# Ledger of designs, part 26: VH-VL binders against q96ev2r1098to1170

Target 1, 73 residues: q96ev2r1098to1170
Amino acid sequence: CVVSVEGLSSSTTDAQLKSLLMSVGPIQSLQMLPQQRKAIAKFKEPAHALAFQQKFHRHMIDLSHINVALIVE
Below, E stands for the ipSAE of ESMFold2; O stands for the ipSAE of OpenDDE; V2 stands for 0.75 times the mean of E and O plus 0.25 times the DockQ between their complexes.

## First folded at step 12 (VH-VL; framework fv_vulinacimab)

Design q1 (at its last look DockQ between E and O 0.92; V2 from the best seeds 0.00; counts 0 for: pae E 5.5 > 2)
Fold by ESMFold2, look of step 12:
Structure q1 (fold): chain C 73 residues (1-73), chain A 120 residues (1-120), chain B 112 residues (1-112)
Amino acid sequence: as target 1 above (73 residues)
Amino acid sequence: QVQLVQSGGGLVQPGGSLRLSCAASGFTFRSYTMHWVRQAPGKGLEWVSGISGSGGDTHYADSVKGRFTISRDNSKNTVNLQMNSLRAEDTAVYYCAKGPYWSTGYFDYWGQGTLVTVSS
Amino acid sequence: DVVMTQSPLSLPVTLGQPASISCRSSQSLLHSSGDTYLDWYVQKPGQSPQLLIYLGSNRASGVPDRISGSGSGTDFTLRISRVEAEDVGVYYCMQALQTPYTFGQGTKLEIK
């Protein structure tokens, strides 16, 4: 159910990332870690976490490529 | 509304340096990538460099790496291109261009262009 | 680097007739997100380039609906359904999937 998003631009806001996540499915939580250029998000359904990773891994935002990984729970 | 006003440019000898500036207005400058694209006389477009909204990530075409430096000042709404070790093949009109909000890719607004001529 | 190849390089057209410009990329521009990172620009005589089409098929603000973009993967087409005198200029495709961003060679559209 959990993804990490790394390589975020320092200007990326929680609202922007939440919108991207919700384009795939409803989320339970989003934790922004901007000092690490990272965020942790939990989807309500595991299938949406997988879909988000498959869809957005290596997506380029603000000239930064993001890396999306599934977190083993 | 959105405006990109360029300054700098001119004639310089090979090996010389020049600094181009682009002043932005009509949008929240810090939220958008900024780019430089050049066009040699009678030739097509060549992307030169790009910089993230925060300024934390920069990219360059191979032809200018190590010689050109892109920078931005978000307090003054300017993007700059420092050009060092200039060569004849750098002769071109240089355009600044605005990238999209929270995305990647396309350049929706362009400056008026400024001519850089590198000649002995 | 992704190589972008346009054809034709010169396109004389009769006013009111359709025009079509091809652009091919050396690599797929389709990202796993479903977005296609292909843009089209026109540079009219004496002017800066202007965005026409972004992300494969979306028209930029102020671009008339007689101008459209299509294609996916590696093959892309810009179509003008009825050429007007103000369409004269050089048309460029550009990939924005990865840096360095790269343009096609340009297609010069002229009225016969």
Scores: ipSAE 0.084, ipTM 0.783, lowest interface PAE 5.5, mean pLDDT 89
Fold by OpenDDE, look of step 12:
Formats: structure tokens, sequence, C-alpha cells
Structure q1 (fold): chain C 73 residues (1-73), chain A 120 residues (1-120), chain B 112 residues (1-112)
């Protein structure tokens, strides 16, 4: 149920990324790692994590392509 | 109300330099990408360059790579285009344009345009 | 680079009649997110370009409902149901799927 989002612009806020994640499904947690231009998010449903990865991997946001990967727990 | 007010430009000889500036107001500047689009006399539109909200990511058309530099100062709500090694084919009206909120896909506001003429 | 091709390049129209402009892309503009990164702009005489349609079919603020965008994949159409004098200008499609963003050649709409 966990995804990593890399390649985020440094200006990305928690609210912005949370909104994007929530467009797919509800999340349990979101951890922003601004220094790494990275975030870790946990969806409540595994299917939503997969859907998010499939929909938004290499998606251009703020002129930066994000990389979305599933994290196996 | 959103406003984009441009300055700079003018006449320059080939090989010369010019700096364009665009002052933005009416929106949270740092949350939006900014772009430059140009239009040669009697021609269509050509995307030139874009910069992310934070300024950390920049993109350029191949025609200007290595010669033009886009930058922004979010404390002053300005985006700039430094144009070096100018060529006759760079002659155009240059527009600054506002991108969408933390995304990509359109320019919803445009500056008034600035004429850049490169001629000997 | 994605190549955008508009047709026609010149569009004379009688007032009150409908108008259609075609735009084709060299590759699909449909993103895996479901969004289609195709915009329409108009540049009226002596003015800066202005946004008409974004993401394929969304009308920008202030744009009348007689103007609409449709299409999918690589084929897109801008329609004006009843052309008015204020519609005179050059229309451009643009893809924003990837950099460099690329415009069509432009379509000059004139009143006959």
Amino acid sequence: as target 1 above (73 residues)
Amino acid sequence: QVQLVQSGGGLVQPGGSLRLSCAASGFTFRSYTMHWVRQAPGKGLEWVSGISGSGGDTHYADSVKGRFTISRDNSKNTVNLQMNSLRAEDTAVYYCAKGPYWSTGYFDYWGQGTLVTVSS
Amino acid sequence: DVVMTQSPLSLPVTLGQPASISCRSSQSLLHSSGDTYLDWYVQKPGQSPQLLIYLGSNRASGVPDRISGSGSGTDFTLRISRVEAEDVGVYYCMQALQTPYTFGQGTKLEIK
C-alpha cells in the first residue's frame, strides 16, 4: 500500500501532493522529504497504490517528471 | 486580478545580448510555472522556455539551448529571460505566460509582449 | 518532438455560420492519468494570445459556450457554433504533454 514519489519540485507542498494522492484514494500517511525531492505515501487500499503508480508515474508536475514506485512491505 | 507586465527588449546586433523581464501580480507566483513564448514577424507561436515554480527546473527549445537562460525571483514575483549570442532568427515578439497551478497543460495569462529585433 | 498539424490554415466564414478547425498530433496526447494535454488559443488582431480550451475540452474562464473543444488521442477539433465578428483572429493548438511544448501552424479565421 506504499508508494514512493521522487522528482518532486522543491516547492511542492504537503497539501498539493496529498490532493493528488487522494484523487486516487484515501491515504493513511504522507511523509515529505524535501531535501530528497521525495515523498512516501501509504494508501489504505493496495489497489489504490497500484493505480496511483500506473496513472502518475512519469507524470509532469511543475515541469518535473515524477517517478512513482511501489514499495513492498 | 492577474497581471503580467513585460519590460526589456529592443534592437541589438547579431551576437549581442538582451534581457527580458516579466513582473507578475494577482496570484501566488511561486506556485505556478512561468514560460516564454515568441512569435517571429508574420509567423506562428513558438515555445521558448519554461521554469518551475521554485525555479529548480528549467526547459528550453532546442533553438535557444545554450544561449538563453530563464530565471525567476519569487521574492520579487519576476521571471526573466537572458538572451545571449542573439541571431537574426531570434527576432520576434516575446511573451511571458503563466502556467497552471502545480501542474502542466496551459497558459491562462499572457504578458503584453516585447519586441526583440536582431539586425546588423 | 511532437508535431502539431492544423487545418485549414485559412478559414473564411460567414457571420452566424459555424466554424471548425482541426488539429492533429504526431503522437497521442492522452496521458496515463486520463488527461489530454491539448490546448487551444486565439490571437486576435493586435493582441496577445489568449487561452480558449485547455486539456482538450475544458473552456477557459470567460470563453462563451459557443466555442468548444473535442477529440482524443491524436485528432482534435475546435468548434464555433455561430461565428461572430469578435472571433476574427489566428487560432493555435498546442500540446503540453512533453517539452518542448509545440504549437500548430495557426488557422486564420476571417469574416467573408
Scores: ipSAE 0.736, ipTM 0.939, lowest interface PAE 0.8, mean pLDDT 96
ESMFold2 (binder alone), look of step 12: mean pLDDT 93; pTM 0.958

Design q2 (at its last look DockQ between E and O 0.67; V2 from the best seeds 0.00; counts 0 for: pae E 6.5 > 2)
Fold by OpenDDE, look of step 12:
Structure q2 (fold): chain C 73 residues (1-73), chain A 120 residues (1-120), chain B 112 residues (1-112)
Amino acid sequence: as target 1 above (73 residues)
Amino acid sequence: QVQLVQSGGGLVQPGGSLRLSCAASGFTFRSYTMHWVRQAPGKGLEWVSGISGSGGDTHYADSVKGRFTISRDNSKNTVNLQMNSLRAEDTAVYYCAKGPYWSLGYFDYWGQGTLVTVSS
Amino acid sequence: DVVMTQSPLSLPVTLGQPASISCRSSQSLLHSSGDTYLDWYVQKPGQSPQLLIYLGSNRASGVPDRISGSGSGTDFTLRISRVEAEDVGVYYCMQALQTPYTFGQGTKLEIK
């Protein structure tokens, strides 16, 4: 139930990404890696991780396409 | 209240350069994409360029790639368009436009427009 | 590039009558997120363009209820239920699904 989000704008805030993630479902954790333009988020439900990946992979945010991948634990 | 105030532009010969500037106020500037849209005399609208909130990502129409450069200074709340190697077909009114908050584009606020005329 | 095609290009309307503008895209503007990235703008005489509708059907702030946007996929419509004198101008659709953003040719609305 973990996703990686890559290609984030360097201006992306925790609050912004958290809001996007929460639009799909509740999350357990969010780790921002701004130097890598990356974030790692864990959803409480695996189905929400999948849904987020399907909905927002290659989604344009702040004129940057994000890559969303499921991380298998 | 959101305001976009443009400056620059004018008359230039082909091959010349101009710099447009847009000063923004009334919103958290760094949180929004900024764009330039132009309109040739008697013609429709054409998207020219866009820049992300941080300025790290820029996009250009094919018609201006390699010649125009969009930039922003978030400390001054300004977005600029450096136009080099200008051509007659670049003649237009140029508008700066505000994008949406951390999402795909609409332009909810526009500058007053600046006329750029490229002619020998 | 996504090609946007508007019709009609000229729209004379009698005051108080409804108006409808069509916009067609060369590819679907429906994103996997469920949002449709189609905007409508109007440029009134001597003015800068202004946003009317965003994401297909959302009315921008200050836009009256008599103006609405609808459609899905590749076919979209802007409707004005009762045209007023202040509605005179050129209307543009724009796709924001991908860069470059592309506009329709524009529809010039005039009063008969």
Scores: ipSAE 0.685, ipTM 0.934, lowest interface PAE 0.9, mean pLDDT 96
Fold by ESMFold2, look of step 12:
Structure q2 (fold): chain C 73 residues (1-73), chain A 120 residues (1-120), chain B 112 residues (1-112)
Amino acid sequence: as target 1 above (73 residues)
Amino acid sequence: QVQLVQSGGGLVQPGGSLRLSCAASGFTFRSYTMHWVRQAPGKGLEWVSGISGSGGDTHYADSVKGRFTISRDNSKNTVNLQMNSLRAEDTAVYYCAKGPYWSLGYFDYWGQGTLVTVSS
Amino acid sequence: DVVMTQSPLSLPVTLGQPASISCRSSQSLLHSSGDTYLDWYVQKPGQSPQLLIYLGSNRASGVPDRISGSGSGTDFTLRISRVEAEDVGVYYCMQALQTPYTFGQGTKLEIK
């Protein structure tokens, strides 16, 4: 249910990332870690976490490539 | 309505410098990538540079790297291109273009173009 | 750099007839996300470029259905099913998979 998003642009906001996450499915939480250019998000369903990882891994957001990984809880 | 209004440009000698500006309105400027694309007379389009919404990530074509600097001022809604060590091959119309944060490319709005002529 | 090659470079077309422009990239534009980073632009006489197609096949706002993009991998096509006078201009493909972004040489479409 949990994804790690790394490589975020410093200009990527909570709202922008939420919009991308929610385009795949509902989320339970989002933690922004801007000093690490990172965020951790928990989806309500594991299938949505997998779909998000498949769609956005190595995607360029705001001219920054992001890496999306599934995390064991 | 989204508008990109360019200023700057003109005639300079080789080795000179010039600064191009692009003023944006009608959208939340800081949330979009901005780009410069040029077109030499009678030639095709060449992407020159791009900058992230915050300005923290910049990219350049090899032909201008080290000579041109893209920057933005989100308080004034402007993107700028500082052009140093200009060469005759930099002669072109320069366009600024708006890109979304969620996709690469997708330059949906362009400025009117600004002519830069580098000649002796 | 990714090299984009267009053909033909000059395309005279009779009004009402279809037109087709090919674009080939030196490497695949398909990203692991499933997105294809290929745009099409037109520059009409005396105007700034305008976006026609993004991500390979999606029409930009205001682009009529008679203009479409297709293809994947390294081979892409822009089609105009019925050419109108307002379609005159130079058409460019652009890869946006990686910087530097690169355009094809352009295809000049004109009415004969």
Scores: ipSAE 0.020, ipTM 0.764, lowest interface PAE 6.5, mean pLDDT 89
ESMFold2 (binder alone), look of step 12: mean pLDDT 93; pTM 0.959

Design q3 (at its last look DockQ between E and O 0.63; V2 from the best seeds 0.00; counts 0 for: pae E 2.4 > 2)
Fold by OpenDDE, look of step 12:
Structure q3 (fold): chain C 73 residues (1-73), chain A 120 residues (1-120), chain B 112 residues (1-112)
Amino acid sequence: as target 1 above (73 residues)
Amino acid sequence: QVQLVQSGGGLVQPGGSLRLSCAASGFTFRSYTMHWVRQAPGKGLEWVSGISGSGGDTHYADSVKGRFTISRDNSKNTVNLQMNSLRAEDTAVYYCAKGPYWSSGYFDYWGQGTLVTVSS
Amino acid sequence: DVVMTQSPLSLPVTLGQPASISCRSSQSLLHSSGDTYLDWYVQKPGQSPQLLIYLGSNRASGVPDRISGSGSGTDFTLRISRVEAEDVGVYYCMQALYTPYTFGQGTKLEIK
């Protein structure tokens, strides 16, 4: 149920990324790692994590292509 | 209301340099990408360069790579285009343009345009 | 680079009649997110360009409903149901899925 989002701009806020994640489904947690241009998010359902990865991997946000990967727990 | 007010430009000889500036107001500047688009006399539109909200990511058309530099100062709500090694084919009206909120895909506001003429 | 091809390049129209402009991309502009990164702009005489349609079919603020965008994949159309005098100008499509962003050649709409 966990995804990593890399390649985020330093200006990305928790609210912005949370909104993007929630467009796919409810999340349990979101951890922003701005120094790494990275975030870790946990969806409540595994299917939503997969859907988010499939929909938004290499999506251009703020002129940066984000990399979305599933994290196996 | 959103406003983009441009300055700079003018006449320069080939090999010369110019700096364009665009002052933005009416929106949270750092949350939006900014771009430069140019139009040669009697021609169509050509995307020149874009910069992310934070300024950490920049992109350029191949025609200007290595010669032009886009930058922004979010404390002053300005985006700039430093143009070096100018060529006759760089002659155009240059527009600054505002991108979408924390995303990419369109320009919803444009500056008034600035004429850059490169001629000997 | 993605090549954008507009047709026609010149579009004379009678007032009150409909107008249609075609735009084709050399590759699909549909992103896996479901969004289509195709915009339409108009540059009226003596003015800066202005946004008409974004992401394929969304009208920008202030754009009348007589103007619409449609299409998918690589084929797109801008339609004006009833052309008015204020519609005179050059229309451009633009893709923003890939850098560099690329414009069509432009379509000059004139009144007959």
Scores: ipSAE 0.726, ipTM 0.937, lowest interface PAE 0.8, mean pLDDT 96
Fold by ESMFold2, look of step 12:
Structure q3 (fold): chain C 73 residues (1-73), chain A 120 residues (1-120), chain B 112 residues (1-112)
Amino acid sequence: as target 1 above (73 residues)
Amino acid sequence: QVQLVQSGGGLVQPGGSLRLSCAASGFTFRSYTMHWVRQAPGKGLEWVSGISGSGGDTHYADSVKGRFTISRDNSKNTVNLQMNSLRAEDTAVYYCAKGPYWSSGYFDYWGQGTLVTVSS
Amino acid sequence: DVVMTQSPLSLPVTLGQPASISCRSSQSLLHSSGDTYLDWYVQKPGQSPQLLIYLGSNRASGVPDRISGSGSGTDFTLRISRVEAEDVGVYYCMQALYTPYTFGQGTKLEIK
């Protein structure tokens, strides 16, 4: 159910990323780790975490390819 | 009504410097990536550099890395290319182009082009 | 860097006939989302480049439906179903999956 998103642009906000996550499915939480250019999000459904990873891994946001990984809970 | 109006350019000797400017209007400038693409006389297109909407991330082609600096001023709606240590092979028409925030490529608007000639 | 190779480099065509331009990439441009990150641009005589096709097959605004893009993976085609005089120009493919972005060499379309 958990994804990590790395390689975020310093200008990408929590609201922008939340909107992107929710375009795939409902989330339970979002933690921004801006010093690491990283975020951790938990989806309500495991299928949505997989779908998000497949759709957005190495997707380009603001000239940065983000890296999306599934995290073992 | 999107417009990209370029300025700068001209003749410069090898080793010299030149600054190109591109003024944007008709869109929310800070929400888009900006790019420079060049075309040497009689040749094809070569992507040179790109800059994120905030200006925090920059990318360069290997051929210009360390010599060229892309920058933007979101208060003036301008993107600039500072070109140092110029070489004859940098002779080209330089275009600025607008790119998307949430994707890549998709250069939907281009400036008119600015000629840079590097000759002794 | 991803190498983009266009064929042919020179394409004389008869008005009203179809034209096809091939573009090959040294790496797959298919993203795990299912999107294909390939653009097509045209540079008409004396003009700046203009976008024709993005994400492999989507037409940009104002591009007529007789111009289409297709392909997947490493092999891509731009097709003009019936060539008109306004189609004269140099056509470029560009991969947009990996930085730095890279263009093909260009294909000069001219009326014979």
Scores: ipSAE 0.336, ipTM 0.844, lowest interface PAE 2.4, mean pLDDT 92
ESMFold2 (binder alone), look of step 12: mean pLDDT 93; pTM 0.958

Design q4 (at its last look DockQ between E and O 0.68; V2 from the best seeds 0.00; counts 0 for: pae E 4.5 > 2)
Fold by ESMFold2, look of step 12:
Structure q4 (fold): chain C 73 residues (1-73), chain A 120 residues (1-120), chain B 112 residues (1-112)
Amino acid sequence: as target 1 above (73 residues)
Amino acid sequence: QVQLVQSGGGLVQPGGSLRLSCAASGFTFRSYIMHWVRQAPGKGLEWVSGISGSGGDTHYADSVKGRFTISRDNSKNTVNLQMNSLRAEDTAVYYCAKGPYWSSGYFDYWGQGTLVTVSS
Amino acid sequence: DVVMTQSPLSLPVTLGQPASISCRSSQSLLHSSGDTYLDWYVQKPGQSPQLLIYLGSNRASGVPDRISGSGSGTDFTLRISRVEAEDVGVYYCMQALQTPYTFGQGTKLEIK
């Protein structure tokens, strides 16, 4: 299952975000969309996508509140 | 060994300007949020401002918006507070503090404090 | 802004006895993750503030287990099970849920 992360600080790196994603579970892919302050990540397990959304939705990352949404495939 | 060493401060007249500096060592500076917190004489703590790791995002308390500017120089490992249009109520000890980029709050290291006095 | 209210503002205690400090927020500090975004700090005489408790109940490094935090939602408590002389200082709660971060008024703990 796939998550979108929006509202990212312009200073958040792909390595930093990957570290946060992997703290919840293994990922298949991460695509940074910095012009939109957004990223798209796919977890190997749907339960990890849900857990990431619950943990980090509206969380403050680098002084920015992020929105995490589940994307249905 | 994390250290935050502050400099600047002093006595200034109302309407004047002053620049505070905080020099960081013992951690990867660009990966941490830096904050300023002040304490007026005999009063409690007030969060003033924060700046993201690269400096791309800044936030301010309403009491200082438009007058204070937080900035950082990641090549020198410093965070600064430019204070303009100073008022008597800005008189305080100013602390810099660090927090992790991936969480809120958690000010685990603080500078020693710098006194700013605004009076005629 | 989230308003933080502490009580008592002055807390004289007998050495070796327990102490409790209350902190109340104007809105819930509970995040959907189950974490509570409340920190506790102490400022000892002549020193910079020090972190004691984060996320409501976790002790920062070097904080003895006789100091604990509890509560969730809007009501929080810092407890010292046995007050020692080095505990003298002003204790602050801080909400860390959103900017601007806001502190309680402080509780001055002193030995009587």
Scores: ipSAE 0.188, ipTM 0.810, lowest interface PAE 4.5, mean pLDDT 90
Fold by OpenDDE, look of step 12:
Structure q4 (fold): chain C 73 residues (1-73), chain A 120 residues (1-120), chain B 112 residues (1-112)
Amino acid sequence: as target 1 above (73 residues)
Amino acid sequence: QVQLVQSGGGLVQPGGSLRLSCAASGFTFRSYIMHWVRQAPGKGLEWVSGISGSGGDTHYADSVKGRFTISRDNSKNTVNLQMNSLRAEDTAVYYCAKGPYWSSGYFDYWGQGTLVTVSS
Amino acid sequence: DVVMTQSPLSLPVTLGQPASISCRSSQSLLHSSGDTYLDWYVQKPGQSPQLLIYLGSNRASGVPDRISGSGSGTDFTLRISRVEAEDVGVYYCMQALQTPYTFGQGTKLEIK
């Protein structure tokens, strides 16, 4: 149920990324790692994590293409 | 109301430098991508450069890479284009353009344009 | 780079008649997110460009409903159902799927 989002613009806020994540489904947690231009998000449903990865991988946000990967727990 | 007011530009010799500025108002400047687009006399539009909201990410057309630098000052609501090593083919009207909130996709507001002429 | 190709480049139209402009991209502009990164702009005489359509089919604020954008993948069309004198100008399509953003050559709409 966890995805990593890498390549985030330094302009991206928690609220913005949370909104994007929740457009696919509800999340349990979101951790922003600004120094790494990275975020870790946990969806409540595994299917939503997969859907988010498939839908938004290489999506350009704030002139930055994000890389979305599933994290196997 | 959104406004983009440009300044700078003018006539310069090849190899010279110019700095363009665009002052923005009417929106939360730091939340929006800003761009420069140019138009050579009698020609079409050409994207030149873009800068993310915080200024941390910049992109350039190959034709200007290494010569032009886009920057922004969010405390002053300004976006700038430093143009060095100017060439005759850089002659154009340059437009400041506002991008969408956070994402990419369009320019919904444009400056009035500034003429840059590179000629010996 | 994504190459954008417009047709026709010159479009003389009789007032009150419909007009259509075609735009083709060298690769699909449909993102996996479902968004299509194709915009339409018009530059009227002596003015700065202005946004008409964004993300393929969304009409920008203030744009009359007689102007519409359609298409998918690599083929797009801007339609004006009834051309008015104020529609005179040069129309551009632009892809924003990836940098560099690239424009079509432009289509000059004139009244016959």
Scores: ipSAE 0.748, ipTM 0.938, lowest interface PAE 0.7, mean pLDDT 96
ESMFold2 (binder alone), look of step 12: mean pLDDT 93; pTM 0.954

Design q5 (at its last look DockQ between E and O 0.66; V2 from the best seeds 0.00; counts 0 for: pae E 2.9 > 2)
Fold by OpenDDE, look of step 12:
Structure q5 (fold): chain C 73 residues (1-73), chain A 120 residues (1-120), chain B 112 residues (1-112)
Amino acid sequence: as target 1 above (73 residues)
Amino acid sequence: QVQLVQSGGGLVQPGGSLRLSCAASGFTFRSYTMHWVRQAPGKGLEWVSGISGSGGDTHYADSVKGRFTISRDNSKNTVNLQMNSLRAEDTAVYYCAKGPYWSSGYFDYWGQGTLVTVSS
Amino acid sequence: DVVMTQSPLSLPVTLGQPASISCRSSQSLLHSSGDTYLDWYVQKPGQSPQLLIYLGSNRASGVPDRISGSGSGTDFTLRISRVEAEDVGVYYCMQALQTPWTFGQGTKLEIK
């Protein structure tokens, strides 16, 4: 139930990305990796991780297309 | 209140250069994409260029790629458009426009426009 | 590039009567997120363009409820239920699904 989000703007805040993630479902954790323009988030439900990947992969945010991938634990 | 105030532009010969500037106020500038849209005399609107809030990502219409450069200074709340190798077909009123908060999809505020005339 | 096609290009309307503008895109503007990246703008005489509708059907601030946007996929409509003198101008649809963002040709609304 973990997703990686790549291609984030360097100015993206935790609050902004958390809001986007929470629009799909509750999360357990969020780790921002601004130097890599990346974040790793864990959803409480696996179904929400999948839904987030399907909804927002290649979604344009701040003129950048984010890449969302499921991370298999 | 949101304000976008433009400066620059004018008359230039083909092959010349101009720099447009747009000063923004009334919102958290770095959180919004900024864009340039132009309108040739008696014609419709054409998107020219866009820049992300941080300035790390830029996009251009094919018609201006390699000739125009969009940039921003978030410490001064300004977005600029450097236009080089200008052509007659670049003649237009240029508008700076504000994008949505940490997203894409519309221009909710526009500058007053600046006329750029390229003519020999 | 996504091609945006508006109709009609000229729209004479009697005051108080409804008006409708069509916009078609060469490909669907529905994103997997559920958002539809179609905006409507109006440029009134001597003014800068201004946002009317964003993401298909959302009215921008200050836009009266007599103006509405609808549609899905590739077919969209801007409606004005009762045209007023202040509605005179050129209306544009725009897609923001992918770069380059592209506008329709514009529809010139005039009072008969």
Scores: ipSAE 0.771, ipTM 0.942, lowest interface PAE 0.7, mean pLDDT 96
Fold by ESMFold2, look of step 12:
Formats: sequence, structure tokens, C-alpha cells
Structure q5 (fold): chain C 73 residues (1-73), chain A 120 residues (1-120), chain B 112 residues (1-112)
Amino acid sequence: as target 1 above (73 residues)
Amino acid sequence: QVQLVQSGGGLVQPGGSLRLSCAASGFTFRSYTMHWVRQAPGKGLEWVSGISGSGGDTHYADSVKGRFTISRDNSKNTVNLQMNSLRAEDTAVYYCAKGPYWSSGYFDYWGQGTLVTVSS
Amino acid sequence: DVVMTQSPLSLPVTLGQPASISCRSSQSLLHSSGDTYLDWYVQKPGQSPQLLIYLGSNRASGVPDRISGSGSGTDFTLRISRVEAEDVGVYYCMQALQTPWTFGQGTKLEIK
């Protein structure tokens, strides 16, 4: 259910990232870690976390490739 | 309604410097990446440089790294290319181009082009 | 860097006939999402380049249905089903998978 998103552009906001996550499915939480250019998000359904990782891993946002990984809590 | 209007360019000696400018209108400038693409006379296209919407991330082709600097001023809706240590092989028409924020690649709007000639 | 190779480099065509341009990449442009990071542009005589096709097969705004992009992996094709006079120009493919973005050498389409 949980993804990490790393390599975020310095200009990407929590609202923008939340919108991107929710384009795949509803989320339970989003934690922004801006000092690390990172975010942690939990989807309500595990299939949505996998779909998000597959669609957006190494996707380019604002000239920055993001890295999306499924993580185990 | 999107327009990219370029200025700058001209003739310069090898080792010299030149600054290109591109003025944008018709879109929320800070929300898009901006790029420079060049075309030597009679030749194809070469991507030169790109800059993020905020200006925080920049990328360069190997052929220009350390000599060219891309920058933008989001208050003036301009993107600029400072070209230093110019060489004869930098002679080209330089285009500014608008790129996407949320994806990679595709340049959907281009400026009119500015000729830079490097000759002694 | 990803090398993009176009064929042919010169393409004389008869009005009303189909035309095809091949583009090959030195590595796969297929992303794990299923998207293919390949764009096509045309530069008409005396003009700046214009986007035709993005992400392998999507037409840019205002591009007619007779122009299409196809292919996957490393082999891509731009097809014009019926060439018209306004199609004259130089066509470029560009990979958008990784920086630096790289273009093919161009294919000059001319009316016979």
C-alpha cells in the first residue's frame, strides 16, 4: 500500500503530488520530506500503489526524474 | 496565443560571449520547462539545454557544458542562454522551446530562431 | 547518449501517395508505464520546427489524421497516408526517455 517518491523537483507542492497520486486511486496519507526531495504516500488499496509505481517510476516532473518504490511497512 | 519571441544573436569572434533571450506569453510561464535547441546551417536539430519551471534544475548537452548557462526570470517571463567561450562549431540558429512540467520531452511551441555566427 | 537513426534521409514522393519514415533508437524507448518516449517534428521550409507526434503515437493539436506515428521499443514509423503539398519539409524523430534529448538526422520530404 505504501510508495516512496524520491527525486522530486524543488517546485513540486504537496497539493500537486496529492493530485498525481489520486489520479491513480484514493490515498490514506501523504508525508512530504522536502529536505530529502522525497515523499511517502499510502494508498487505500495495494493495487493502486503498484499501479502508481509502474506508471510514474522514472517519470519526469519539471526536468527531474522521480523514483517510485513500493515499500514494506 | 502562446508566443515565444527571441532576441539577441549576431556575429562574434571565437572565444567571445553572447546572450540570447526568449520572451514568453500566453501561458503560465513558471509552470513549464524551457529549452534551447540549435541547428547548424544545413544541418539537423541538436538539443542544447533545459531549465525547470522554478529554475532550480538545469541540464546541458555535453558539447556546451561549462560554457553555456541557461537561466530564467519568472517575473519577466524570459528564458536566457549565456554563451561563453564560443567556438566556430557553435554557429547555428538557436530556438527556444516550451516543454512540459508533468512529462518529459515534447516541445509544443518554438520561438522564431536567432542566428549566432562565430567567425574570426 | 541514445542515438537516433532515421531512414531514408531524402524522401521524394508523389502527391496523393503514402510516405513512411523510419526512426531507430540505440536503446528501447519503452517506459515501464507502457508509454513510448518518442516524438516527431516537422520543419517546413523557412519555419521553426513543429510538434507532430508525442509519446510514440499521439497527434499534437491541429495535426491531421492522415499523419500517424507507430512502433515500439527501438523501431518507429511516421506515416503520411496521402502526401499533400503542405507536407514538404524535414521530419525529425526525438527520444525523450533520458537527457540529453537526441534527434534523428532528419528526413527531407520533397514532392517529385
Scores: ipSAE 0.292, ipTM 0.823, lowest interface PAE 2.9, mean pLDDT 90
ESMFold2 (binder alone), look of step 12: mean pLDDT 93; pTM 0.951

